# VHH binders against Bifunctional chorismate mutase/prephenate dehydratase (pheA), part 32

Target 1, 371 residues: Bifunctional chorismate mutase/prephenate dehydratase (pheA), of Buchnera aphidicola subsp. Baizongia pistaciae (q89ae5)
Amino acid sequence: MTLKNALLAFRNAINILDKNLINLLAKRKQLSLNIAHTKVKNNYPVRDIEREQMLLKNLTILGEKHFLNKKYIESLFSIILEDSVLTQKKWIKKYNLNKYKLEKISFLGSFGSYSHLAAQKYAKKHSKILTDKIYKNFSDVITSVEQQQSTYAILPIENQSSGLIIEVYKLLQKTPLFIIGNIYIHANHCLLAKKYTPILKIQKIYSHIQPFKQCSKFISLFPNWKLSNTTSTSEAIQHVAKENDNTIAALGNESYGELNKLEVIAKNISNKRNNITQFIILAQKKTYITNKKTHLKTIILISKKNENCEKIIRNILHKNKITLLKLKYYVTSKVLLEKIFFIEIENIYCIKHILKQFTIEIKCIKILGCF
Short names: E, the ipSAE of ESMFold2; O, the ipSAE of OpenDDE; V2, 0.75 times the mean of E and O plus 0.25 times the DockQ between their complexes.

## First folded at step 15 (VHH; framework vhh_7d4b_2)

Design M1 (from R5 with S30D; at its last look DockQ between E and O 0.57; V2 from the best seeds 0.64)
Fold by ESMFold2, look of step 15:
Structure M1 (fold): chain B 371 residues (1-371), chain A 121 residues (1-121)
Amino acid sequence: as target 1 above (371 residues)
Amino acid sequence: QVQLVESGGGVVQPGRSLRLSCAASGFTFDDYSMGWYRQAPGKQRELVASIRSEGDYTDYAYSVKGRFTISRDNSKNTMYLQMNSLKPEDTAVYYCARGYSWGDEYWFDVWGQGTQVTVSS
């Protein structure tokens, strides 16, 4: 063979070996995808440091037996292992995206807000996987379900400390959507700071006005603290999370703190421990599936002009032996001429007769939900 | 077309009063909670007061409780902030905001351009 021909032959042999190397790397990558599938099914983490270290050790020993440099093998397989981790992460992300296509739940808020927690609680209670859709106002939340862009809406209707959320009740008067359930969320204020922040080193607390008011007894235990108001508890938490400062903390909810990688320094620090927000779930009536339970809740809206409305309502319910679970109202006129009542009753039987009696004596009635 | 316009700001001496107004247009005013926020130079924006759609619930910053009164007139699409016993610490740009509030949740989606309040001395 001439020198030129021998060199060409060696180059061709190397090309064949390189193709084989690529094929083996492709096969190894496919096994990484199978591993990702198994990890999702068993809730295992993607990165297994001990497994990676053991594999690298064994491969360098094997490489030395074949006269390959240890550092070379370590570098080569470190690259291959990192590609394996990236491949698994991409697959898991794609898998999760496809899993959320089925149904959507809309709410006003942010990730980690009480509305988000209520949506998660509803999904868990009914064994559903729902895609969150977040809007900036309640009308858009409701419209998304009316236009079938979302399956469910979740909205707050009452907070123990601030009462009825009248803006939502006004929307309930206008919408054809049906109330299909309730979720209750306990508002639980926490002191939140960066990991390893000692409480005695804290000098400044960020939060909204209301958590400062609601946690005033706890705050009084630390008279050196300076209080700084923010536009929201979410903003306070984000500010503390961005700063590398172990002298600042935020008051807010635990879930949003966890999303921002803050630690809970103190829990249950509110003066009153029973601050509950009630949320309702709205859906199209055709989505509503009739529950065969004996004791259904029916929610009714009654509009009546400046009369002894509460007594009339209570008398009608009493005469017909209907259990009144909840009666709330708000005044719609500055002259105090008109009230809007929201009534929750226990429906033992299908009693359309009683609704007719309400219509005769009170004029305006709307059924908001039965669940 | 959704718009909030503040007015009534100015320069006053400590101990005096001002009344701020917020005129709303382009939406159904009585479907929303309203709020007043303020921002002093070099400081973060803070809530001053909030009021629900029918005036059924109000809330105030601790620093203004007893001195400031929030109110609304739904027939005029206007919200007000009566600021009494003004202090130099009240100096800020005051913003009108539209949205919803309940408990410790405040979700405002529309803001005005602000009006300057200066309490000198």
Scores: ipSAE 0.560, ipTM 0.855, lowest interface PAE 2.0, mean pLDDT 82
Fold by OpenDDE, look of step 15:
Structure M1 (fold): chain B 371 residues (1-371), chain A 121 residues (1-121)
Amino acid sequence: as target 1 above (371 residues)
Amino acid sequence: QVQLVESGGGVVQPGRSLRLSCAASGFTFDDYSMGWYRQAPGKQRELVASIRSEGDYTDYAYSVKGRFTISRDNSKNTMYLQMNSLKPEDTAVYYCARGYSWGDEYWFDVWGQGTQVTVSS
């Protein structure tokens, strides 16, 4: 290996490392923003000098273990910490300035619901402080954004257990709003009790019908349990919370359990470990179609009465070298053989051309969003 | 005005059948999932059955599975509950409800007044 080649190899390796460092710093910055968000919510100061000093001390020790100069490490991380502080201050300042213009996010459900969790996750991911607005139906959720009462709407579109949420798709066909993002929430059922109680002491469990089904294997381990159906998971949890009985428990999500001061007595009790609900974020602003491979495009297609519609869609996508990420459909009851397709595709740079191709065979096509 | 009206309740002997109907008005019926709930005296209201907007998906409480059948006719804005092999424990007020469901979440926002079903010898 020539010296030149060796040097090149090493240089390339360094370049890779540098990129990684930048990525790590970016991640750290994101975390700092999350911290800022948390601090603001809890009225904590931005700067914690004692913590910073301890952190630096620990980092310098760690650096020494790796034969790095103490002053170098101290200097480097001092800069990083300062940047973090500045980032937090800047964000908080902005937050305070906009405190009166707090963005709102609308969703169906209650505090602690999966929609709520999705909203929180979205806010966190984007370093936003959002005010939650809860509605009783999806139509009102969407309308709230359309009427500019809320900036964002969170809507579930698919659950791995129950499938497509057709009611939401129907609304999506009508709304002028755009999908600007998505959030996945793992629906993990827990067994929740008012106090930590050994599972064998539980005598009766409350739940909606679906969690019972979804946790059937777990439940089967306890044949003496009395099962009581409730109207909702929330109701089950609330019921248990109101009762002063340690022999009863509810199936539900951990978060809502916590909100109701219940204790988790069993986790991951679902038959399927990965019950995921996909949520979408709707907003008035249209996202720009970018050529970035990381962007997803969500399209809804209403097919004509054609049994070969799926094949046609796939062929068109294939011919255009478009990666199909997801293709789902449901059949409408009113029109025999009419299917509505939900399609997620990646890396669409020629969407207009593709849309023209679809219109030949499709009754209607709507771009729901690019994100 | 959004309204749900139940009908078809009554008194029957064990083993007999009843068919409940729920007439919906004041909203687009096929935009919503529908469900039947029941509440027995001294007990909490519980889900009996649910049906998705297009009728392509149904769910049942374990206690009624195999005996009850939920259906809907979107052209008539009506949901039905066929109850076969009725048992005394099925005695309750049955309520029609409008809403949504996915996964383990159930959100119903409109309820009927209910219809009494009594199963007794």
Scores: ipSAE 0.771, ipTM 0.938, lowest interface PAE 0.6, mean pLDDT 86
ESMFold2 (binder alone), look of step 15: mean pLDDT 85; pTM 0.856

Design M2 (from R5 with D59N K65E; at its last look DockQ between E and O 0.36; V2 from the best seeds 0.58)
Fold by ESMFold2, look of step 15:
Structure M2 (fold): chain B 371 residues (1-371), chain A 121 residues (1-121)
Amino acid sequence: as target 1 above (371 residues)
Amino acid sequence: QVQLVESGGGVVQPGRSLRLSCAASGFTFSDYSMGWYRQAPGKQRELVASIRSEGDYTNYAYSVEGRFTISRDNSKNTMYLQMNSLKPEDTAVYYCARGYSWGDEYWFDVWGQGTQVTVSS
């Protein structure tokens, strides 16, 4: 009777509320997509564990104020948050596929050069497929990213045997771009061939003329080898990789050989031992490279005439328990004893308060990147 | 416009010396590494020597080490190559180049027209 009608009315009211709940969930999902757009523009990861934990805490407090069980709210919003993360990941994956041909990485070099290999290593490290764009000078490489013709630039900043690449550091002083990563490339020539190729069965070596000169001492140990010039080391490596021939090999770098599925038959065969080159990746200005809270690298430029600047830098880092990864300088005037310092640091906390201390203590500083 | 102009070439007898100069204009000279290349008729162009923008690092081809000295004067926008103990094998057109060098990497984008060096009896 009267009780049946009241129950029906309550059930109808619940149905209306359920439709409103679904509409609110849909609206929340659309806002999550807007957040994905922002995260892509700022290169933030989709998953922000700290924010998710804070949000759940705040929602359980709010829920308890309205007589809702803490466990119930946690379970409900955990499901909603996981759906939000999945939705953002799907959108970003589709977004990246749609612009796959638009993302470019700029460098100075050639196919098979160490800069090219650094670009490939960066792409692999970040699960990206990037279009190479090769320039004839560092200024054009940087300008291509400043003018948004390319997304990334890769430039060398230090070679272990020859030191700082001062020409790049001069450009870093002027550019508004930020360093968002590092890549290290071992610069040495290797003898490369198909798997299980015996060195004594090799009859013909492919490379361009410079590696033949640079490895001449090693090559002289095998006077029967015929040397075949190619236009690049990358062409030589690709040719050997394509042929089913156990009598041929190429001279080139280990990393490019691995990319082409060749085995290293001999390593470190240059007359001068090659060494590590450090490359940086430049991109448009970012608030932060990542939401990681520890183990960040920060690269700082300090221009200083005063000879005690190094002591001040070391004192600030020591006081804040910050690991100094690298401190280098070059002299801009030997007569005036002017120096420019470059610092790599690792920190375990948010960098902003440490940078403020640098600015207060040393007024001539520029932050080149944090990643 | 960007220009590199070589001078100081000539004909000399074996064992003698020459000094080449390269005058640069149209760009900020101190922002670049510089290099000398040479090319004999019918041969590939080869690196002779390179020098970084501040003059703090130099590299030499194996064939000229100890005999040739590269230098630069950034106040005069000029690079030099002092060539001592010249051999007939050093006969070539010598080219001035602008670009970058580090380790064993050599990337040069602007070239001069060259100056002839001939070493003969």
Scores: ipSAE 0.534, ipTM 0.835, lowest interface PAE 1.9, mean pLDDT 81
Fold by OpenDDE, look of step 15:
Structure M2 (fold): chain B 371 residues (1-371), chain A 121 residues (1-121)
Amino acid sequence: as target 1 above (371 residues)
Amino acid sequence: QVQLVESGGGVVQPGRSLRLSCAASGFTFSDYSMGWYRQAPGKQRELVASIRSEGDYTNYAYSVEGRFTISRDNSKNTMYLQMNSLKPEDTAVYYCARGYSWGDEYWFDVWGQGTQVTVSS
């Protein structure tokens, strides 16, 4: 191995490490923001000098164990800590300034629902403090944003078990709002009881019909269980929470269980381990389709009365070497063989050109968003 | 005004059939999933069946699966529940509901007044 090659190899290795360091720092920054959020909610001060000192001490000790210079480690992490403090201060300042203009996020559901979880996840991801606005139907959710009552709307569009949420797609065809992001939520059913009770002592389970089906294998292990249908998972959980009976349990999400002070008796009891619901975030702000190859996705809704629509779509994408991430459709008319297509594609440099091709070939196309 | 009106209930002997209808008005029927619920005396309201907006997906409670069939005619703004092989335990007030469902979530926001179904020998 020539010296030059060796040096190159080492340099490349260092570059990789540097990238990793940056990624770690980015993660740390995100955590700092989360801390800021938590501190604001609980009225904690940004700086904890004692904690900082202890942390530095511990880090220097750790550094020494790795044969790193104490002063170097101290200096480095002092900078990191200061950056964290600044990040928190900036965020809090912004928060305080906007305290009167709290952004709202609208969704269908209840506290602890998957929509709620999705909203929380979105807020966290973007270091936002959002006020939840709960509605009883998707139309009102969307309207709330259209009327500028809320800044964001979160809507489910697909569930791995139930498929496309057609009702939402119908609304998406009509709304002037744009998709500005997406969130994936793993829907994991749990067995929840008022108190931790051995599973064998459970006698009756409350649930909606869907979780019963989704957890059928698990349930089959307990043939003596009485099953009681409820109108919703939430109702099942609420019922169990209201009852002072440790022999009853509910199937539902852990978060809502927690909110209702239920204990998890069993986790991951679904037949399918990865029940994922895809949520989208809608806003009035138009996201620009950029020609930059970023991990951006473009979502397109296509409605055509043509049996060959899928083929046309695929051909166009293939011809242009566009990566198809997702292609789903639902039939709107069996008689007319009408289909609505939901397409996710990778954002590419020539996306504008491709979109033009779609408009030429397909009469009804709507770009829902690029994010 | 958004309204759901159930019809078709009655008294029948075990093993017989009934067909319930739900007439929807005041909203775009095809924009919503629909469902049938029932509530027996002293029991909680429970989902019997649901149908997606386009009728391409249906779901049933275990207790009624194979016996009941939910359907809809969007051109008539009507949902149906064909109930075959009725049992005494099917006795309840049956309610029509409008809403949404996905995965394990069910959100219904409008309900009918209900129709009584009594199965007795």
Scores: ipSAE 0.774, ipTM 0.935, lowest interface PAE 0.6, mean pLDDT 86
ESMFold2 (binder alone), look of step 15: mean pLDDT 86; pTM 0.865

Design M3 (from R5 with Y62F; at its last fold request DockQ between E and O 0.25; V2 from the best seeds 0.62)
Fold by ESMFold2, fold request of step 22:
Structure M3 (fold): chain B 371 residues (1-371), chain A 121 residues (1-121)
Amino acid sequence: as target 1 above (371 residues)
Amino acid sequence: QVQLVESGGGVVQPGRSLRLSCAASGFTFSDYSMGWYRQAPGKQRELVASIRSEGDYTDYAFSVKGRFTISRDNSKNTMYLQMNSLKPEDTAVYYCARGYSWGDEYWFDVWGQGTQVTVSS
């Protein structure tokens, strides 16, 4: 037995202990991550100075029991505690960034707008939590999904009172995105005013011309009301909310009124029925293909009409005993009698073969998707 | 650059007519709804009329319905406002706007500089 062999044995033993120390420090660091998760869930601050001081005190007592210097233990665990705080802060920062990296839905509008309500309804229907991305232009809404900055886009395609939203149909002709669903939103007109506004003291009503038409029976009950047109119901609501005046009210959406701190003075005041806007959801093709078998499918086709295109479509449907559910069109040239058609058909088992026949016979069609 | 340039304003007597024009450039005119807004001194800007991209739907403020007519010529990239039976209360700066409209939703993202209409003697 030599001195060199004894030193080697001691060094090997120390190496084993050092590996165990590193493993324990790594495990302690992992528990710091679990603590960060708990603190985020309960909204607790990262640093708990009183807890840290008590821990250091207890560890120095324990260390002295095992013949370890107090200052040594304080220094060692101060380093370990600072690492724990930094680890927790880094994790919470990363967690918050991922929270904002949830799937996104893009639309044109504002918070509280019907497009926003449609996005919320879609998210609820599909048990999703989506981050809203608001744009000023439909083209940018669509581009955001094409460039994968957002997962979904939601756009209006038809309004019961104003008809087809041709601007959106023109974009559908150009985009490779697919329609994967739809949402219907009822325009629920309410009389809105500041808190504690008696209806009998109201003298002037602000709104867009459409709600005035749609609520004309209710408005006729108050013949002395002055009607003031605004550019939108949201503008009317904002105007009434801004003014300190209990003689004015707005006609508009209940949810947007609540966002602007207005009270509902009267509800369900439309003449016959609420105006309905149909919204579609657009996504990349991969999302559409994933749902291929699990949905009752309706094909929407874009066809540029000359006099033969409609007859060809009807012949194909007739030969294959396919029900035409809906036919919509808009005119691109009255002189040339040009139309662009959007059709909805009943889904059938072998729809891919029918789609191929449409493409072969018509030459100028695009499959928009199903819902 | 995307631009909207109004013209055709002026001073006219009550009961007379004016025709406003809005020349558009820098974008595909036929892809958008268009609108006319006006702003009287000390008042907020208000919608006068709107027209969708193919002229397929028009809408008017209650105060101008039956007197004003909005139209567009997509081949000339121009929108018009024919204003008949003008009243002193029609005095305002009139603005051209580009965007989208449907139902009671109006979302305009581009505006002109305006043209003055004054109805007085």
Scores: ipSAE 0.657, ipTM 0.897, lowest interface PAE 1.2, mean pLDDT 81
Fold by OpenDDE, fold request of step 22:
Formats: C-alpha cells, structure tokens, sequence
Structure M3 (fold): chain B 371 residues (1-371), chain A 121 residues (1-121)
C-alpha cells in the first residue's frame, strides 16, 4: 500500500469516526431534552453544579485511562455540558411561554413504520418532544390536527418509485392546514439480531406484515426461516431484544436496531432499492420563517379545460419574475383535461397578487404552505 | 357505515376464468386506493393486486401477473378482479380492501368479508 493510499484510508476512517461522534452528540442532545421535560414536570432546577463537577471529574479519569489529555477532556465535555444546559433552558423557556404544550404528531402506520421514522426525524430536527398518534387512514390523520387533538400531521406526498400520492393531494385541497415542513425517508430495512448472531443460525424472523412484504425477495433466500407476525416493527425488534435467543431476528430500520442494542446482520434487504419517500408536516398555524432567503412556497392548482395549463402557469410565473423551483402535475382519470399541479416557488411577498392572475380556467388554487 | 362486499367467487376448473366484484359504500370511493387480498388455508393473507384511486396505476403479485387484471369504476363504486387462467394454487378466500399504497407500502384499513374461490379439477 503506497503511503498515499494509507493516508487516504486513515483519513476515511477518521471521517467515519467523526460521523459517529456527531451521531452520539445528537443522541445526547435528545436525552437532554427529555431531561428538561422531566425537570419541568417535577420542578427541578436545570443546573446541578455538584453533579456537573462530579461528571467532569469522572470523565477526565476515564479519559486518562485512554491516554487522553485531562485538560482536553475537561474542555470538551464542559462545552458539551454547557450546550446541554442551554438546550434545556431554551426548551423550558418555550414551555413556560405555553409554546410547548404536550405536542402530538399524527401519522398513518405503525410504530417503526417509515411514517413513524419521519415523525421522529422531524421531532429531532426541531428539538421537539412529540407524542406519536397512529391512525388507520389519512383522513383521520388530518382531522386529528383540524380538531386540535394533535399539533402536527405527517403525510407522504411522493415516492421515488410510485410517484405522487394523489390521495393525499385530494385531501390537501380540502384541508385548512398548512405545510410547515418536509422530511425525506429512505425506505430500507435491515435484518436485526443480537450481537454476534450469524445469519445462518437464524431460525425465526419477527416482523410487521409490511416489512415482510417489503423484504420478500430477501426472505425467499432462506426458505427454512419461520416467520412470525407482530403488530408493529417496534414490537418485533423489542421482542428480539428481550429474548435470550440467538436464533431469532427482526426486520426493521437500523436506527431502531441500534436503539434496542441489536446488530445489523444484513443491510439493504428491501425489494426496492433507493426507495425515498417525501413526507410533509401539516399544522394549523403557518410558520412564517421570515428571515431565511431559502423559503419555499407550495401551491396546488387544478385546471379543468385547458390543455395548456402548464404553459399558462409558467408564463405567469415568468412575467412576474418568480423563480420556479419545482413543478409536478397529475392528470385525473375522470376528466382528461383536468390536472393537479404541485408547484414550489421562491418565497415572494406579493404572492397573493400573483395568484389572482390565475383566473377563469382554474378550478382551485391554494397556498399549501411556506417553509 | 363503511362497507365492502365481494361477489363473483365460486368453484371452477383449472384454466377457467372468474370475475370478482367489490361493491363499496359508506365512503368516497374515489378518495382511496383499493386492493385484493387472498388467504389460502394455512397460509398468510397476501396482496394479489392494488389499484390507485384514479385507476392510473396498478400493481400485481408476481404469481398472478399476466393472468389477473384489477380495475375500478368510480361511478359505480365498484372494483373488479378479472382472473384468467386460474390454477389450483389460486384457491383462497379473496378479500376486497380499502386503503393507500405508495412504493412498497400498502396500508389498508377496511376489509370485506371475503369470497371463496376454488380451483379444482
């Protein structure tokens, strides 16, 4: 191996470790939020100086055991602790201002489903503690927010392989809710088992019905496996984690495996590769992110009679010097001439005025959200 | 009340055809994807075919592809399954289902009572 190749290998290894460190820090931050929540409920102070000092002391000792400089470890964890404190204070402040009520997020699916993962990812991204509410259909998901039972709804709108989810767009036309964000999820399952479990020793697999279907090709490679259905992906993973059995495994997401201290024994076992789903977050209140230059506005347009509707839309946008970011459409089967357009444009102050230019041939025009 | 009612099942010889129908009521039919499932004795329920709300997209199990055709008439609130070249392996209770589908995800929330299809010589 040339020196250059060796250096590259080491650099790559460091990059991997750095990613892991970031992931660990992210997990720690989430725990800090949970702590904040617990402290508020129990009227505990945010800062415990004695505890912090003891923690730092212990960490420095641990660092020394690994031949790390004491001052370095102390400095690093001091920064981490301060960030934790700030995170807690910020959260508590928001809570006290009645901004953080026990917020719920509604979605279609089960625990451990891709919708659930999307919800978790959203919560994490925005440093929120959300309670999950599972429903059986999209209508109920939306209704839960409309009726103020939940604060947020998460819905899929597009899949890379199957295209636009037209059923959701139909609902979006009717709901007064706004899109306040989006999340992309890569649909990929893993085989999860206890640490050091060889795949050839597996005898029984636990999974929700959906992952079984989604991984059917992979499963077919192992005809001797017994399959057991669970009510959720989460249940399957937890079952495997709790059992003292090295011959069982679960289908699920890598993140859930890690959370439950299971090892990934097989990756990318889904039938479809690179299966990405875009989810949107709906809420009653429009989040005006005023100051960020990169705001997107999502508009839905329905036209009945004009084959040139797209051209008209593009012309109007062009005339008004509006930057088009994305334009997608769906043709309805009932009326060959009717199209639903999903349009993303740059945030502009005069959008209402521009929308009025869409006159006679438009069945429906609606701002779905700005984020 | 939301209801799905299957019809058209029966006993047929191998190679013959059947057409199943599912009549939907109690909801806006055109707002949902529909699907057919089947369950053979001692086996798990499996997806046979699915169709989107507007009928523009269909999906089939590999075992029935080329033989079965799913369709829908939104004006009649009815979904169909044309089953050609039937095989003994197609013997099962066939269920109509309402729900949503995208990618490899199939989320159905309402089911019919099922109709028996028996293929035997």
Amino acid sequence: as target 1 above (371 residues)
Amino acid sequence: QVQLVESGGGVVQPGRSLRLSCAASGFTFSDYSMGWYRQAPGKQRELVASIRSEGDYTDYAFSVKGRFTISRDNSKNTMYLQMNSLKPEDTAVYYCARGYSWGDEYWFDVWGQGTQVTVSS
Scores: ipSAE 0.841, ipTM 0.951, lowest interface PAE 0.6, mean pLDDT 88
ESMFold2, look of step 15: ipSAE 0.589; ipTM 0.868
ESMFold2 (binder alone), look of step 15: mean pLDDT 85; pTM 0.861
OpenDDE, look of step 15: ipSAE 0.779; ipTM 0.940
ESMFold2, look of step 19: ipSAE 0.586; ipTM 0.866
ESMFold2 (binder alone), look of step 19: mean pLDDT 85; pTM 0.863
OpenDDE, look of step 19: ipSAE 0.787; ipTM 0.940
ESMFold2, fold request of step 22: ipSAE 0.603, 0.600; ipTM 0.869, 0.871
ESMFold2 (binder alone), fold request of step 22: mean pLDDT 85, 85, 85; pTM 0.858, 0.861, 0.857
OpenDDE, fold request of step 22: ipSAE 0.748, 0.780; ipTM 0.896, 0.936

